# Designs tried in a protein design chat: VHH binders against q9y6x5. Part 224

Target 1, 379 residues: q9y6x5
Amino acid sequence: LPPKLLLVSFDGFRADYLKNYEFPHLQNFIKEGVLVEHVKNVFITKTFPNHYSIVTGLYEESHGIVANSMYDAVTKKHFSDSNDKDPFWWNEAVPIWVTNQLQENRSSAAAMWPGTDVPIHDTISSYFMNYNSSVSFEERLNNITMWLNNSNPPVTFATLYWEEPDASGHKYGPEDKENMSRVLKKIDDLIGDLVQRLKMLGLWENLNVIITSDHGMTQCSQDRLINLDSCIDHSYYTLIDLSPVAAILPKINRTEVYNKLKNCSPHMNVYLKEDIPNRFYYQHNDRIQPIILVADEGWTIVLNESSQKLGDHGYDNSLPSMHPFLAAHGPAFHKGYKHSTINIVDIYPMMCHILGLKPHPNNGTFGHTKCLLVDQWCI

## First folded at step 10 (VHH)

Design wc43 (framework vhh_5j56_2)
Fold by ESMFold2-Fast, scan of step 10:
Structure wc43 (fold): chain B 379 residues (1-379), chain A 127 residues (1-127)
Amino acid sequence: as target 1 above (379 residues)
Amino acid sequence: QVQLVESGGGLVQPGGSLRLSCVASGFTFSGDDYYAIGWFRQAPGKEREGLSSISGSSEGYTSYSDSVKGRFTISRDNAKNTVYLQMNSLKPEDTAVYYCAAGEYIRGSDYWTYDYWGQGTQVTVSS
């Protein structure tokens, strides 16, 4: 019987929510499993980049999904949350569901994980749902559990994506305890539903389940705005992505654009592409624009307008507010083990090990996750 | 994707009541936390103002502007995918075109925006 893994993402689940709110169902899951308190994500700390890093084990400059909004100067193609279906954007890496299907004659199943409704290297997830935010968690879960019972070839890798608490984090901000308490309680109830469904179907004892997220959330304010129009006329550049990391494509001399932006705000760092800090691993890809602006935590870059966001992410990946957590349960994992920190790129080689797959070259380090696994010696 | 159809407008006398309906398609309330339906109005020569909203979550979180709080009540019927605005104690100042609007969140959007609007329904409060 081949090992099976279900990877679940709750978008924007900041790690320290676990300390500030009650999660009875998640705590029961952790009690008989493992918890990684902080997952250090990749820069930029955005949805599409980090979801693809989880399933490829690669930094954004290597897998090519470098932002939620991208532009390719050679092909003149644009990528966005509503225009993400062109395989061109995804083909710089091989995600785990593709490897699972091609390497071991196994099937994959997907409910809304970014990239799973796109043929990547001419291979699409065996079972998938086209992205539609209106599809309930229950319907996504029903499809995943139905597909996990499929055989010949068996579904051994499944993914489930849910948009909360990211949507509410943006709308209310992470410091709105009343609204966030309500949202997070609902998520905990969904985790309870997930566990109960797997138990009722006889899947729970033999299935490895990972619950994680792509990033955290930080509080924003109308008092913390950087107005780009105050420093540079929009005729001098094309804006590819705005906030909190602005991607600038100059229409004139790059040095002139840089000089106009360099001293624009004390709350923003301005980088020529070659000067982007090495620790970000955010330089070696044509989709990274010639000038990048990085706002300080909690600051929003705007174009002579207000921002409706009370929470945001995308900031420096060294910030604890940007970190998600990882919890896991199943035959591959220890019971009652707590670990402090892993890198988000470390998840991929760990998942490959659990599934018996040979990982593609990646930026993760298997040693960082060994202590979570029962078949490994923790050192 | 999301479509909104409004109904229930008309002429009422001061102190009267009226119920507006907004039938939505392209989303469901039974499992969808990413949609919100809002009621807005615009009187001639005035800016469009937000009046009330209800979330697509199972709890149906509601909000009201100060101008209508205590007089207007927003509610929903999940089986009919319909949002209602019950308007009581109507005043001449409530005369406006009333709009139903849907805001949505999708993965990677980082925003809630009211990008889907109904055609509007006229409410006139006069003797």
Scores: ipSAE 0.397, ipTM 0.742, lowest interface PAE 1.7, mean pLDDT 90

Design wc44 (framework vhh_5j56_2)
Fold by ESMFold2-Fast, scan of step 10:
Structure wc44 (fold): chain B 379 residues (1-379), chain A 127 residues (1-127)
Amino acid sequence: as target 1 above (379 residues)
Amino acid sequence: QVQLVESGGGLVQPGGSLRLSCVASGFTFSGTDYYAIGWFRQAPGKEREGLSSISGSSEGYTSYSDSVKGRFTISRDNAKNTVYLQMNSLKPEDTAVYYCAAGEYIRGSDYWTYDYWGQGTQVTVSS
């Protein structure tokens, strides 16, 4: 019987929430599994980019989902959260569910992980749900467990995505203890429901389960706004993405636009594409615009208006506030092991190893995750 | 199919109270974590202002703008698919058309969108 893996994401789950709130169900999961305290995500620290990095093991410049809002100058195509179904955007990489389906006659199942409702290299997840935010966690879980228990060829890789605590993190900010406490308690209860359902169906002992997230969250304020309209006239550029990383496509000479933006605010850095710091691995893709603005943590870039966000992400990936965690349980994983840090691109080659798949070339390092696995030596 | 109907507006004296109601149809408010009902107002010559919201989750997460915090209270009756705004200690500057709106969150949006709006109900605070 081939090994099986369920990959679960709670969007926007900042790593230090684990230290500031009680998670009895998650702690029971970790007690008999593994915990990675910090996962260093890729830049920019946004939902679509990091979810695709988890399942490809690639930096954003390599897999092509470089932001939640993108523009391709050659094809004149636009990508957004509401316009994400064109395979063109996803075809620069091969996600793990595609590899899984193309090796040893296996099936994949997906409940709303970004990209799973799109045919990528002419291959769509064997079982999937079209994205719909109104569908409950219970319905997503019911479908995933049904497909894991009753499929031929067998479902060996399954994904489950949930929008919290990201939605509440944006609305209330991560420092709103009262509202965040309620949201995080609800998430812990959902983790309890997940474990109970897997046990009831006889799946728990033989299934590898990873619980992770794509990024963290930082507190924003109406007092920390950068008004682009005070820096440059709208006639000089096209805005592709706004905050906290602005993607600027010049309508005039690039150097003239750069000079108008340079030093406009002490709370943002302005980069020509070739000057973007090498440590970001955010330069070598045509979808990255000629000028990129990066706001300081907690600052919001606006166009002569107030911001509705009390929390945000997308900031420098070196910031601990941007880091998620990873917890895992199952026959592939040690029991009661704690690890400090891995890179988010390391998750893909680890998952390929667990499933017995040959990984596509990637930016992850298997050695970084070997100490989590029972069949590996971590010397 | 989503419709929102406001009621409960009217004329009230300064210091008075009103309770606004928002009845939703074509949309089940309870049991959905990513739906919310928000209350907004707009006075002539002013921008639309967000006042309060309540989530469709079982917890019913609430928020309030600084201008109304402590004076206004949002609540829900899931059996009637209705959201209420209890307005106390009303001031002349509270005079506006009050709207309820249904909003949702989608992955990657990084904010809540309010795409479904009621017709509005007039609140006038005057002696």
Scores: ipSAE 0.470, ipTM 0.775, lowest interface PAE 1.5, mean pLDDT 90

Design wc45 (framework vhh_5j56_2)
Fold by ESMFold2-Fast, scan of step 10:
Structure wc45 (fold): chain B 379 residues (1-379), chain A 127 residues (1-127)
Amino acid sequence: as target 1 above (379 residues)
Amino acid sequence: QVQLVESGGGLVQPGGSLRLSCVASGFTFSGEDYYAIGWFRQAPGKEREGLSSISGSSEGYTSYSDSVKGRFTISRDNAKNTVYLQMNSLKPEDTAVYYCAAGEYIRGSDYWTYDYWGQGTQVTVSS
């Protein structure tokens, strides 16, 4: 009976939502498990980068998924939310499901976690669903629980991804208490469904479950726009990513493009690649463009147009609004323990420990999560 | 194939009311978790403006732009696969072609994409 772990992500679940709304089902989960109140994610605070950091324990410059939109100048390849299936983008790291399948006679299962429908180092998750946003949470959960109960070799690592509250966070903004209350109540009900399904199937007592997220959300406004077309003509550069971190590929001399941008707005910082702050760990990868623009929290970079999004993320990872939480329950975890903060890269070595896997070299620190675990001592 | 058909436009005097209808075919509005129907308008010489949306979820989450809050109400009839926009206290500034659009959200997009649009219905507010 090898240890089993289900990793669940609710995209864009800002940590302080837990303080401002009621979550009866999540609170019951936490009462008999552990809560990490803040998870400090990696920069850029975006979906694809942070989901890959969770399962590799690496900064974006090391695992190679450096944004939701990327360009590789050597191969001339493009990456996007609708063009994410080329193994080239994912092969700079080894995610935990690959390690799980290769080190032990074990299987992995996946319901739509980023990268799980891609063969990485010639290894794809043993059971997986191709990404389709129209597939319900219930169908994703039904497949995961079926695979956890009916697989040979046994599924020991499973992932489950859900797009909310990110979708509604972008549409309404995190400060729309009426709409966000309804969205978050629905998510809490889905957590209740998850726990009830696991209990009915006899999985609950022997399964480790982690509920986490990749980033938070901040309020945006039509009053906080940076018009890039006022700074520089489009003929001088190719735009690889726009907001709130713009990735600029110069068509002329890099210094000339930098000089046109550097004083354009008091609400963004302009960096040559080598001048990007060391604390971001966002420099040592060819997919990071020669010039990066970083908007201040709540500011949106636009091309001579309005923005329809009332919430966004991607901002500085030191901002509490960008932080998700982590809750966990199961035989590996203490009951009723609260911890203040971990780094998102710390999740990977903790999960490897739970599963009995040797981690690949990573940027996480096992010591940061040891207090959550019953086989470790921390007072 | 997703198709959206608007109806209910016309000429109305200032202070009057109109109800627009948007009938969807090629998908079921109810039961699609991330589909939403949005109402937009475009007046001559102006950008297209988002007005209101309603989600396909059982909760039917609604949103309104500041220009129409308190005057316009969005609703749905799932049995008819139809979304309505009730427009009250109409002003000359509300004169525009009104469009319904179906939108979805995908992992990592960071915005709602409206890929399916109706042909539009003209609303004219004048005496």
Scores: ipSAE 0.520, ipTM 0.820, lowest interface PAE 1.1, mean pLDDT 91

Design wc46 (framework vhh_5j56_2)
Fold by ESMFold2-Fast, scan of step 10:
Parts: structure tokens; C-alpha cells; sequence
Structure wc46 (fold): chain B 379 residues (1-379), chain A 127 residues (1-127)
């Protein structure tokens, strides 16, 4: 039988939550599997960019999903909102479900992972759900398990996405122990439901399952606002993305806009595109704007208004608060092994190896994940 | 057709109390934690301000803005499909049109989107 993999994402699950809260179901999963304590995500530390990096193994400048709100200067197209289904935005890379379907003539299944309801290089996931936030975790799980058990060609790669704890992280902030405790307990119960469903259906022993996330969360405050309107008038630029990474398209000379912004706040770094730090791997794409503003951790960029967010992400990917974790269980993985850190782009070549697929060129390093796998030598 | 109807506004003296009600028809507020019912207000010439929310889950988790925390309390009556805002220790600065809204968190938005709004109810705190 071909190897099977289910990739599960809980959006915004900060790695440090594992140390501050109890997760009995997740701990049972890890006991007989592996845990990577921190996953260093890509910059910017946002939902769409990092979800696409997980399934392509590419930095954002290479896969083209460079933010949750984008503008392409060559084509003059705008990307915004989860309902933007134009394949143009996704076609700069080949995600693993496309490779799975084309290379091995296998099926893929998807419950709302970003990009899976879009035809990419004229290929859409064999089974998928159009994005709808109102659809329960149970319905997403029911569809995924049905497709894993009742498909021809067989579903060998499946994805499942859930919006929490990101939604509550934004609303309450990660330091609200009372509210976050309740949210995280519910997520742990959903993990318990997932494992029990797979066991009931006879899938558990032969299925590889990865539970991960795209980013973390940091505490924000009304006392930590950067008012962009205090530095520069709206007539001088078009705003493509706002906070915590502002994407600025100048309407006048770029140097003049830069000079108006560079001293606006001690809590914001202002970069001309060519001066963006090399370590971000966030420079070589037409969708990255001529000027980028990067707020310091916990600071929110606003336009002469208050912010309702008590938590946010998008910040520097070197910050531990921005890091998710990765847990995995199944025949490909060791039992009871803990690893400190991998890069989020390393997940893709590892998944290709598990599925027997030849990876497309990518920024991941297979050597970083080999200690997780039963058939690999760890140095 | 989905709609929200606010009631309970009026004129009150500083230090007084009012209870606002929001009744939903054509849908229920039940859902996951990232589905919420919120109270907002807007005074003339000012931006709309979020005050409080209650989650769509059975637990009904609540949140409050700093300007009203300790003075305002949000609650839900499941039998009446109604959300309340109990306003105590009212100040002249609380004078505004108060709106009920139902909304959700959408993947990648990083904001709570409120798609269903009531017509508003006027609250005036004077003399």
C-alpha cells in the first residue's frame, strides 16, 4: 500500500503554549511520536505565506504569496481576503498536492488549507472543500477521513486546517491565561477526536499524521501604536498592507517617501526593498513593495485610529513568540523523540520523502528532519 | 432574511444605568469561538468604537475594551436569541448611537469581520 500522510494545521499555535498549558491528548500523540519544539517560520510570519511555505518548501519571495494582502506591480492585480481565487497568485510554486497527483497519479484531499480550493498549474486537489469558516472541525474531519478511506485513485496526501487558536489569540492576546486556557483545551479535545476517529476507522496504525502551525502570537496594547498618519500624508503613497509589516507603494519619488517615514517611530524599522535584511529572504519578488515598514514585537501600525487587536503576528521570524511547533506520529516517525528546531521550509522535503515523491527545487534541507524518521541516520 | 434589532436606549443621568438588548432573527448566534456578537458605539464626528463581544460557543466567552471594562457587562439569553449590554456608571462621554453586530474571524484577515449590523439605538447621558 502506498504511504499516506495527513497534515493538520491549527492556525496561530505558538510553541510556548505547550509549556504553559496542559495538553493530555497532544501529549499522548507525542509520547508515541515526535515533537519539534520550535519551527522557524518564514518572513513575514502571516497565515497565507507560511501555509504555502509548508507545502512548497520555499521562502515567500520564491513562492509568491508574500503577504495576506498583496499587489503585483507587473500585472496591476490586487490580492486580498480568503475568497481571492485567482490562480495567478499561487502559480509561482508547485504545492505538494499537485506533485502528488501529477507525479504518482494519486489523489489528494483538502479541508480548507490555503490554496487547495484554487487550480494551481491547472491542477486542483482531487477532493476539497471551498473555504467557509462556519464549517465545523467535525465536518472537516468527517470529509477527510471519508476521502482517505473511500477514494480511487487512493488519497495519499490530505490536509486539514482550523482557524484556532489564531482567532482567539488576536481577540484576547496570548497573555490572557483564562481565555487562552479554555481555547487551547478545546483544541486538545479536537486532537483527541481526530485520533479516536482515525482509530475507529482503522487508519491510525498505517497513517502518518503531522500536527503543526504557521506562526505564533505576541501580546499587543493600545499603549504600543505607531500612527502612520503622523508621519506622511495619504496622497504620497498607496498602502498595500498595514500591520505589523506595512507595504508602501510610493506615488512620488521613493527616496522622498522613505525620508518622511524613516524617523517616524523608534519602534519601527523602515527599509527600501534592496535594504531588507538578507536573513528574511524577502526581497526578490515583484509583489514585495518598494518600501517595507517592520514594527517591533507587540507594536501595531495604525492610520489615526485605535486597534482592537490584543494579539498579533507578522513580526520578525527570529522571535520565539512567532514560532509554531510540529508534532508527528506514524510508521515513518520515531517514537518518543524530541527535536529542538527545524525551519518551516524543511517540512516539504520531509513530506515528499515520506510519500516517495521527488521534491521540486526548494529551500528546505532534508538533513534537518532526518532524525525524526525511522529509516534515516541521525548524526 | 437575517437581521439584528437593538432596543433599550434613551436619556439617562450621569451615574445612571441602561440595559441594551439585541434580538437576532433569521439566524442564531451559535457557533465556534471565532464567531461573535459585539457591541459598538459611534458618536457624531468620531470613528466607530468596539466595546464588548460574546463568543458564539456555548461557553459564551466575553471581552471588553478598556474604556468600558468594569462598567459594562455583556450577556446572552439563549431562549430568546438575545444579547444584552448592561451599562452602569454612565458618563457624558458614553453618549453615542449603540450598535449590535454579528460577525466572524476569517482566515488571513487578522480582524474580526462584522457583516450583520443593527440600525442602532441612541444613548444620551446628560445633566
Amino acid sequence: as target 1 above (379 residues)
Amino acid sequence: QVQLVESGGGLVQPGGSLRLSCVASGFTFSGPDYYAIGWFRQAPGKEREGLSSISGSSEGYTSYSDSVKGRFTISRDNAKNTVYLQMNSLKPEDTAVYYCAAGEYIRGSDYWTYDYWGQGTQVTVSS
Scores: ipSAE 0.383, ipTM 0.662, lowest interface PAE 2.2, mean pLDDT 90

Design wc47 (framework vhh_5j56_2)
Fold by ESMFold2-Fast, scan of step 10:
Structure wc47 (fold): chain B 379 residues (1-379), chain A 127 residues (1-127)
Amino acid sequence: as target 1 above (379 residues)
Amino acid sequence: QVQLVESGGGLVQPGGSLRLSCVASGFTFSGYDYYAIGWFRQAPGKEREGLSSISGSSEGYTSYSDSVKGRFTISRDNAKNTVYLQMNSLKPEDTAVYYCAAGEYIRGSDYWTYDYWGQGTQVTVSS
């Protein structure tokens, strides 16, 4: 029987939520598995970039999904719809489901993970659902478990994506204890449902399950706005992405645009592409624009309008508020082990090891995750 | 296809109350976790301001802007496919056209997008 892995993402699940709210089902999962307390994600700390980094082990500049809204200067293509299915955007890397299908002649299954409804290098997930926010967690879970039990070649890698707590984090902000406690309790109940379903179907003891997220969330306010229109007239540039990382494509000389922006706000850093800090690993890709603006934590960049966001992400990946966690359970993992930190790019080589796949060249370090695994020497 | 119709506006004295209704047709409030109905207002010469929202999830999560917290209450009647805004302790500053709107969250959108709007109902708070 080949090893099997289910990778579950709850979008926008900040690591510190685990310390501030009660998660009885998740805590039971962790008690008999492993917990990584925080995962250092890639910059920018956005949904599409980090979800693709999890399954490729690459920084955004290497896998090509550099934002949720992108422009490619070489081909003149635009990516601005989260349902954009042009393989062009995804073809700079090989995600694990493609490797799983081609290297080991096994099947993959997917419920809404970014990229899984796109043919990448002419290979689409064997079983998948086209993205539709209206599809319930229950329906996504039913399809994944059906495919895990009833596929030939066998499904050995499966993914499950859920939009909360990101949606509510944006709307209410992470400091709204009343609304966030209700949202997080619902997520914990969904985790309970997932475990119960796997147990009832006889999958639980032989399936490796990873529960993680792509980023965290920080509190925003209408008192913390940066009005870009007060810095520069919009006739001077094309805006590719706005907040909290603005991607600026100049319509005039780049230096002139930079000079209009560079001292506009004390709560925003302005970078020419070649001056973007090396620690971000966010420079070497044609989809990274000539000028990047990075707002300070909790600040929102706007175009002469108010923002209704009470929470946001996309900020500096060194910020703990931007970090998710990782919990895992299954035959590959120790029981009751707690680890402090890994990099989000480390998840990919760990998953390849669990599945017996040869990883493509990547930015992860397998040694960072070996203490989680029963077949490895930790210390 | 999707239509929203507001009613219940009018003239009221400062300190008074009004209840606005938003009737939806062509879609259902309940059953969609990432669907919401929101109340907005716009006074002449000002930008549109978001006031309150209620989610389509079973929990019916609610939100309020600071300007209306404690004075306005949003609720829904799923059987009538209607969302209400109960407005208490009305002030002259509350004078505006009030709109209801249907919004959706999708992965990567970073916020709720309100694509369907009612025609609005006038609320005037004056002595």
Scores: ipSAE 0.605, ipTM 0.800, lowest interface PAE 1.2, mean pLDDT 92

Design wc48 (framework vhh_5j56_2)
Fold by ESMFold2-Fast, scan of step 10:
Structure wc48 (fold): chain B 379 residues (1-379), chain A 127 residues (1-127)
Amino acid sequence: as target 1 above (379 residues)
Amino acid sequence: QVQLVESGGGLVQPGGSLRLSCVASGFTFSSSDYYAIGWFRQAPGKEREGLSSISGSSEGYTSYSDSVKGRFTISRDNAKNTVYLQMNSLKPEDTAVYYCAAGEYIRGSDYWTYDYWGQGTQVTVSS
């Protein structure tokens, strides 16, 4: 009876991969659903920030997950990919699974979406898997579909996260057609498995499914390195995050550190926190450090070393290479409709509408996604 | 606890071939798409260089540095939990200690972290 939604993320799925590679299973999904060709993500274009923006509808400065590596000077706490379980980091926003559980007598289920294994505002996803990269896509899918069919109160919101093609994008770079074609074919096969599983379980016709991603990927090179050690001595600052957006905490006067960095490289912009461009919406949070360095697309910031990365993300969110796509299928969505672009923060109010939830205040605009929905008029 | 043991190094003439083996314990290569085994070398007086890696549970995705592409081939035997580096057309410049390393990719890491290293095996290419 109540509407149900499964939100699936393939980390680092650059939008234009859809145009450069064949996706027969994804193409069949889109043919009877909707495609948004570009999703403009939030800055910085990193995994934890953008995954939390999808489920909160907030810019990073508002939801508080401002990077994959963070430091809070007041509490002296550190956040990283391997140390992400402290609720302190996640409590500046209310993600949709919490809203789903608290507003309606409904359950949420999660297979490894960032934040879902953390109690946020004292509420954890009703069903969840602790993060473990070794758990197969099939096991994640089996748990999600079991919970969608066998829960009381009913699971109405479910999430599923998969690390590819981000891992391979970093390792090989998005321009390595041989390796990327193999990785992307495997992802398409996983999408086929997902659809087949939902059909076999009788879920396909009544479940809304969104397939999206948090960011894209751009080609990097050993010829495009910015060595911070050539600009400033390590004794003058603490490094909170490195590349392609460096977060600098000065140990001396902030202006002195800024002056040492500001002319360091023609391929890096140096900002005092208050000078960060307004269009980034990346300023009003204590976790954003006093000085931010932003590398140009394809440039890697290093500390007197080579980089092993052939692909990276985190760059300016205006860059098409940083944009993911969104595809969706289900009773809430039109069939065979293509839309050019939405903002990643628009996904949250759309999902709240589908689920009948009152959204928390957010930075999304429902009007941007209404053309995707059968119960809305597009003008 | 992850352990890696290299073997197969030795002295070889220029143009010769060697096959290095890396046996892993404490994890299974085929159990996760996000485990990778990499081959690295450190030549006398030079920094450590990445040469090749293999990852993926079923497909065995491979990568090679430009210095060895076309000459070296990485492969694995999942039943033996062993990774091989077949080195052909060896040059004096290939003289180094060769290491295998195990790494894992996790959400937000932005790259494989190679936290587990073997002891190394010496490869010497000379007359």
Scores: ipSAE 0.566, ipTM 0.811, lowest interface PAE 1.1, mean pLDDT 91

Design wc49 (framework vhh_5j56_2)
Fold by ESMFold2-Fast, scan of step 10:
Parts: C-alpha cells; sequence; structure tokens
Structure wc49 (fold): chain B 379 residues (1-379), chain A 127 residues (1-127)
C-alpha cells in the first residue's frame, strides 16, 4: 500500500520550550521516533511565509508569500488575511499536496494549513476545511483521520494546523512560565489525543507523522518600542507591513526616505532592497518593498502607540528563539534518533522522498535529512 | 448576535470581596478552544489592563496578571454560559470599570482580537 504522511503544525512552538517544560506525550512520541532539536526557518519568521516554505521547500523570495501582509508592485494588489484565498498570491510555487494529487492517483487532506483552501495552479486539496479559528482541534483531527481511513483515491498526504502556542505566546509572552506551562501542557495533551486516535483507528503503525512548527517566539516589552513616527512623517511613505519587519513603500525619492530612517534607532536595521543580507534570501520578488526595517530581537516597531504584544516573531532567522523543532514517527523514520539542526526548506524534499514523489526544484537539501530515514545511509 | 453582559460591581471596603458575572448570549463558551473569555479593567487616566482569562473548553486553562494573582479567581458555569471573576482582598487601587470580553486568535494576525465586549461594571473600593 502507498506510504502515508500526516504533517502537523503547532504554530509558534519555540524549540527551547522542549527543554524548559515537560511534554510526557511528545517525549513518548520521540522515544520511538526522531527529534530535530532546531529547525532553521526562513526570513521573515512569520506564519504564512514559513508554512508555505515547509510545503514547497522554497525561500520566501521564490514562493512569493513574503509576509503576512504584502503589496505586489507589478499588479498593485494588496494581501491581507482576507485575501489569502486569491490564487495569485500562492501561484509562484507548487505545494506538496498539489504534487501528490498530480503525480500519483492519490488524494490530499487538510485541516486549516495555510494555502490548502486555495486552488493553486487550478488544484485544491482533495479534502479540506475552509479556515475558521473557532473549529476545535478535535474536529480537525476527526476530519483528518476520517479522510485518511475512508478515501478513494486514498489520502496519502494530510496536514493539520493548530494556532497554539502562537496565540498565547503573543498574549502572555514566552517568559510567562505560569501561563505558558498551562498552554504547553494542553498542547501535549492534544498530541496524546492525536496518537490515541491514530492507534484506535489502526493507522498508527503504518502512518508517518511529522510534528513541527513554523517559528518560535521572543519576549517583547513596553520598554522596547521603536516609534516610527519619530523617524519619518506618514506623508512620505505607504506602510505595507509594520513589525518586527516593516515594509516601506516610498511616496517620495527612495534615498530621501532611507536617509530619514537610517539612523533613527540603534535597535533596528534599515535596508534598501538590494542591501538586504544575502543570507536572508529575501530580495528577488516584486512583493518585497524598496525599503525594509528589521527590528532587533524583542523590539517592536509602533506608530506612536503602545503594543498589545508581549511576545512576537518575524525576527532574524539566525536567532535560536525563532527556531521551531521537528519530531517524527513512523515506518520511514529511525527510532530514538536525535539530530541537531536542519533547514525548514529541507522538510519538503524529505516528505517527497517518503511519499515517492518527484520534488519540484527547491532550496532544500535531501542530504540534511538522510540520517532521520531508515532507507538511507547515515555517515 | 453575540452579547456579553457584566454584573456584580459596586462599592466595597478595602479587604472586601466581590464576584463579577459575565453572561454570554448568541454563542456557547465551549464551542471553541479559541474563544477565551477575559476580564479587563480601566481606571480613570490609566490604560486598559488585562486581568484574567479562561479558555472556551470546559477544563480550559486560566491565566492571571501579576497584579491580581492569588487574589482573583476566574471560573465558569457551563449550564449558565457564565464566567465569574471572584475578587478577594480588594484594595483602593482595584477601583476601575471592569469589562468582560470574548477573545479570538486568527492565524497570521499575530495578535488577539476582542470583537465582543460588555458595557462594563463599576467597582469602587473605598472606606
Amino acid sequence: as target 1 above (379 residues)
Amino acid sequence: QVQLVESGGGLVQPGGSLRLSCVASGFTFSDSDYYAIGWFRQAPGKEREGLSSISGSSEGYTSYSDSVKGRFTISRDNAKNTVYLQMNSLKPEDTAVYYCAAGEYIRGSDYWTYDYWGQGTQVTVSS
């Protein structure tokens, strides 16, 4: 029978949480599977960009989801949460569920993963749920397991997305041990529920399961604000995205705007598009604005107001606080193996290998994930 | 239509206790893990302060701000679709209008939205 894979994301699950809190259910999962301690995500370290990188194996400049808020200079279109269903934004790449459906006589299933409720290259996930934050984890899990067990053609690739611990990370900050302990315990219980449901349905022994995340979280403070209004007047630019990476579209000469911003705060870096560090792979796309501002870890860019966020992400992808982890279990994976670091773009070619799919050209390196897999030689 | 109605405010002496109630109509607190009911307060000339929240699940997690930990307790009554804030050891600095709000998180928003608010109930702690 064809190999099956369930890809689960707990949004904003900082890798360091695994060392600072107890996860009995996740630890039981890892004991008979693999753990990658750090996943180096793509810049910017935001939800939509990194979720799309996981399923395409591409940097943001290549797949086109370059932020959670975007402006396309060529078409003059604006992207917001309400516009995530416009295929235009998603069509610069081919996500794995599309490849799964087109290369093999197989189905895909999705519970709320970004992009799965959008027809991409005229192909939508075979089974999907329209995004609705009010739908419980249990209902998402019930639909995914029903589709994995009762589909024709068979569902071989399934995704499950959950908004925590990102929601609570923003609300309380990752250093609120009391509140984060409760949230993370609940997530561990949900992982326990997931494993039990798969066992009860006879899926557990033959299903590959990956549990991962898109980014981490860092502590913010009212004492660490950068007031953009003190740097430049609103009449000189259009703001496309604010914090912690501000996307600036100049209304006057670009160098004039740059000069007003360049030395305004010691806690942000100001880049002309062509000067964005090569290591970010964040330059070659029309949706990347002429000037970007990158706040230092834990600093929030504001417009003459307080911030509602006690935690945030989007910062430099070299920061350990921005890194998620990856845990996996199933017939494709070794048991009890621990690996230090992979790149988030490496997940896509690994998943294609597990499913027997030919990957589209991508920025991942299959060699980085070989040691996780039973059918590969590890040096 | 979603509505939240607060009650239980009033005048109390320092060291006293009050129980605030928040009754929801138009939705059920247990429908989603992402519907959390929060208590907020705002004193004259001060910013709105978050105090406590309880998640939409029946055994949901609770949270408290440092200013009220150990003194305030949030709880819910599923049969009455009501969230309570038990306030003990009240101080003059607790004088404020207290608000109940239903919170929701949407993927990619990077913040909590509180689209459903009660009208507020006045709590005055004075001798």
Scores: ipSAE 0.507, ipTM 0.777, lowest interface PAE 1.4, mean pLDDT 90

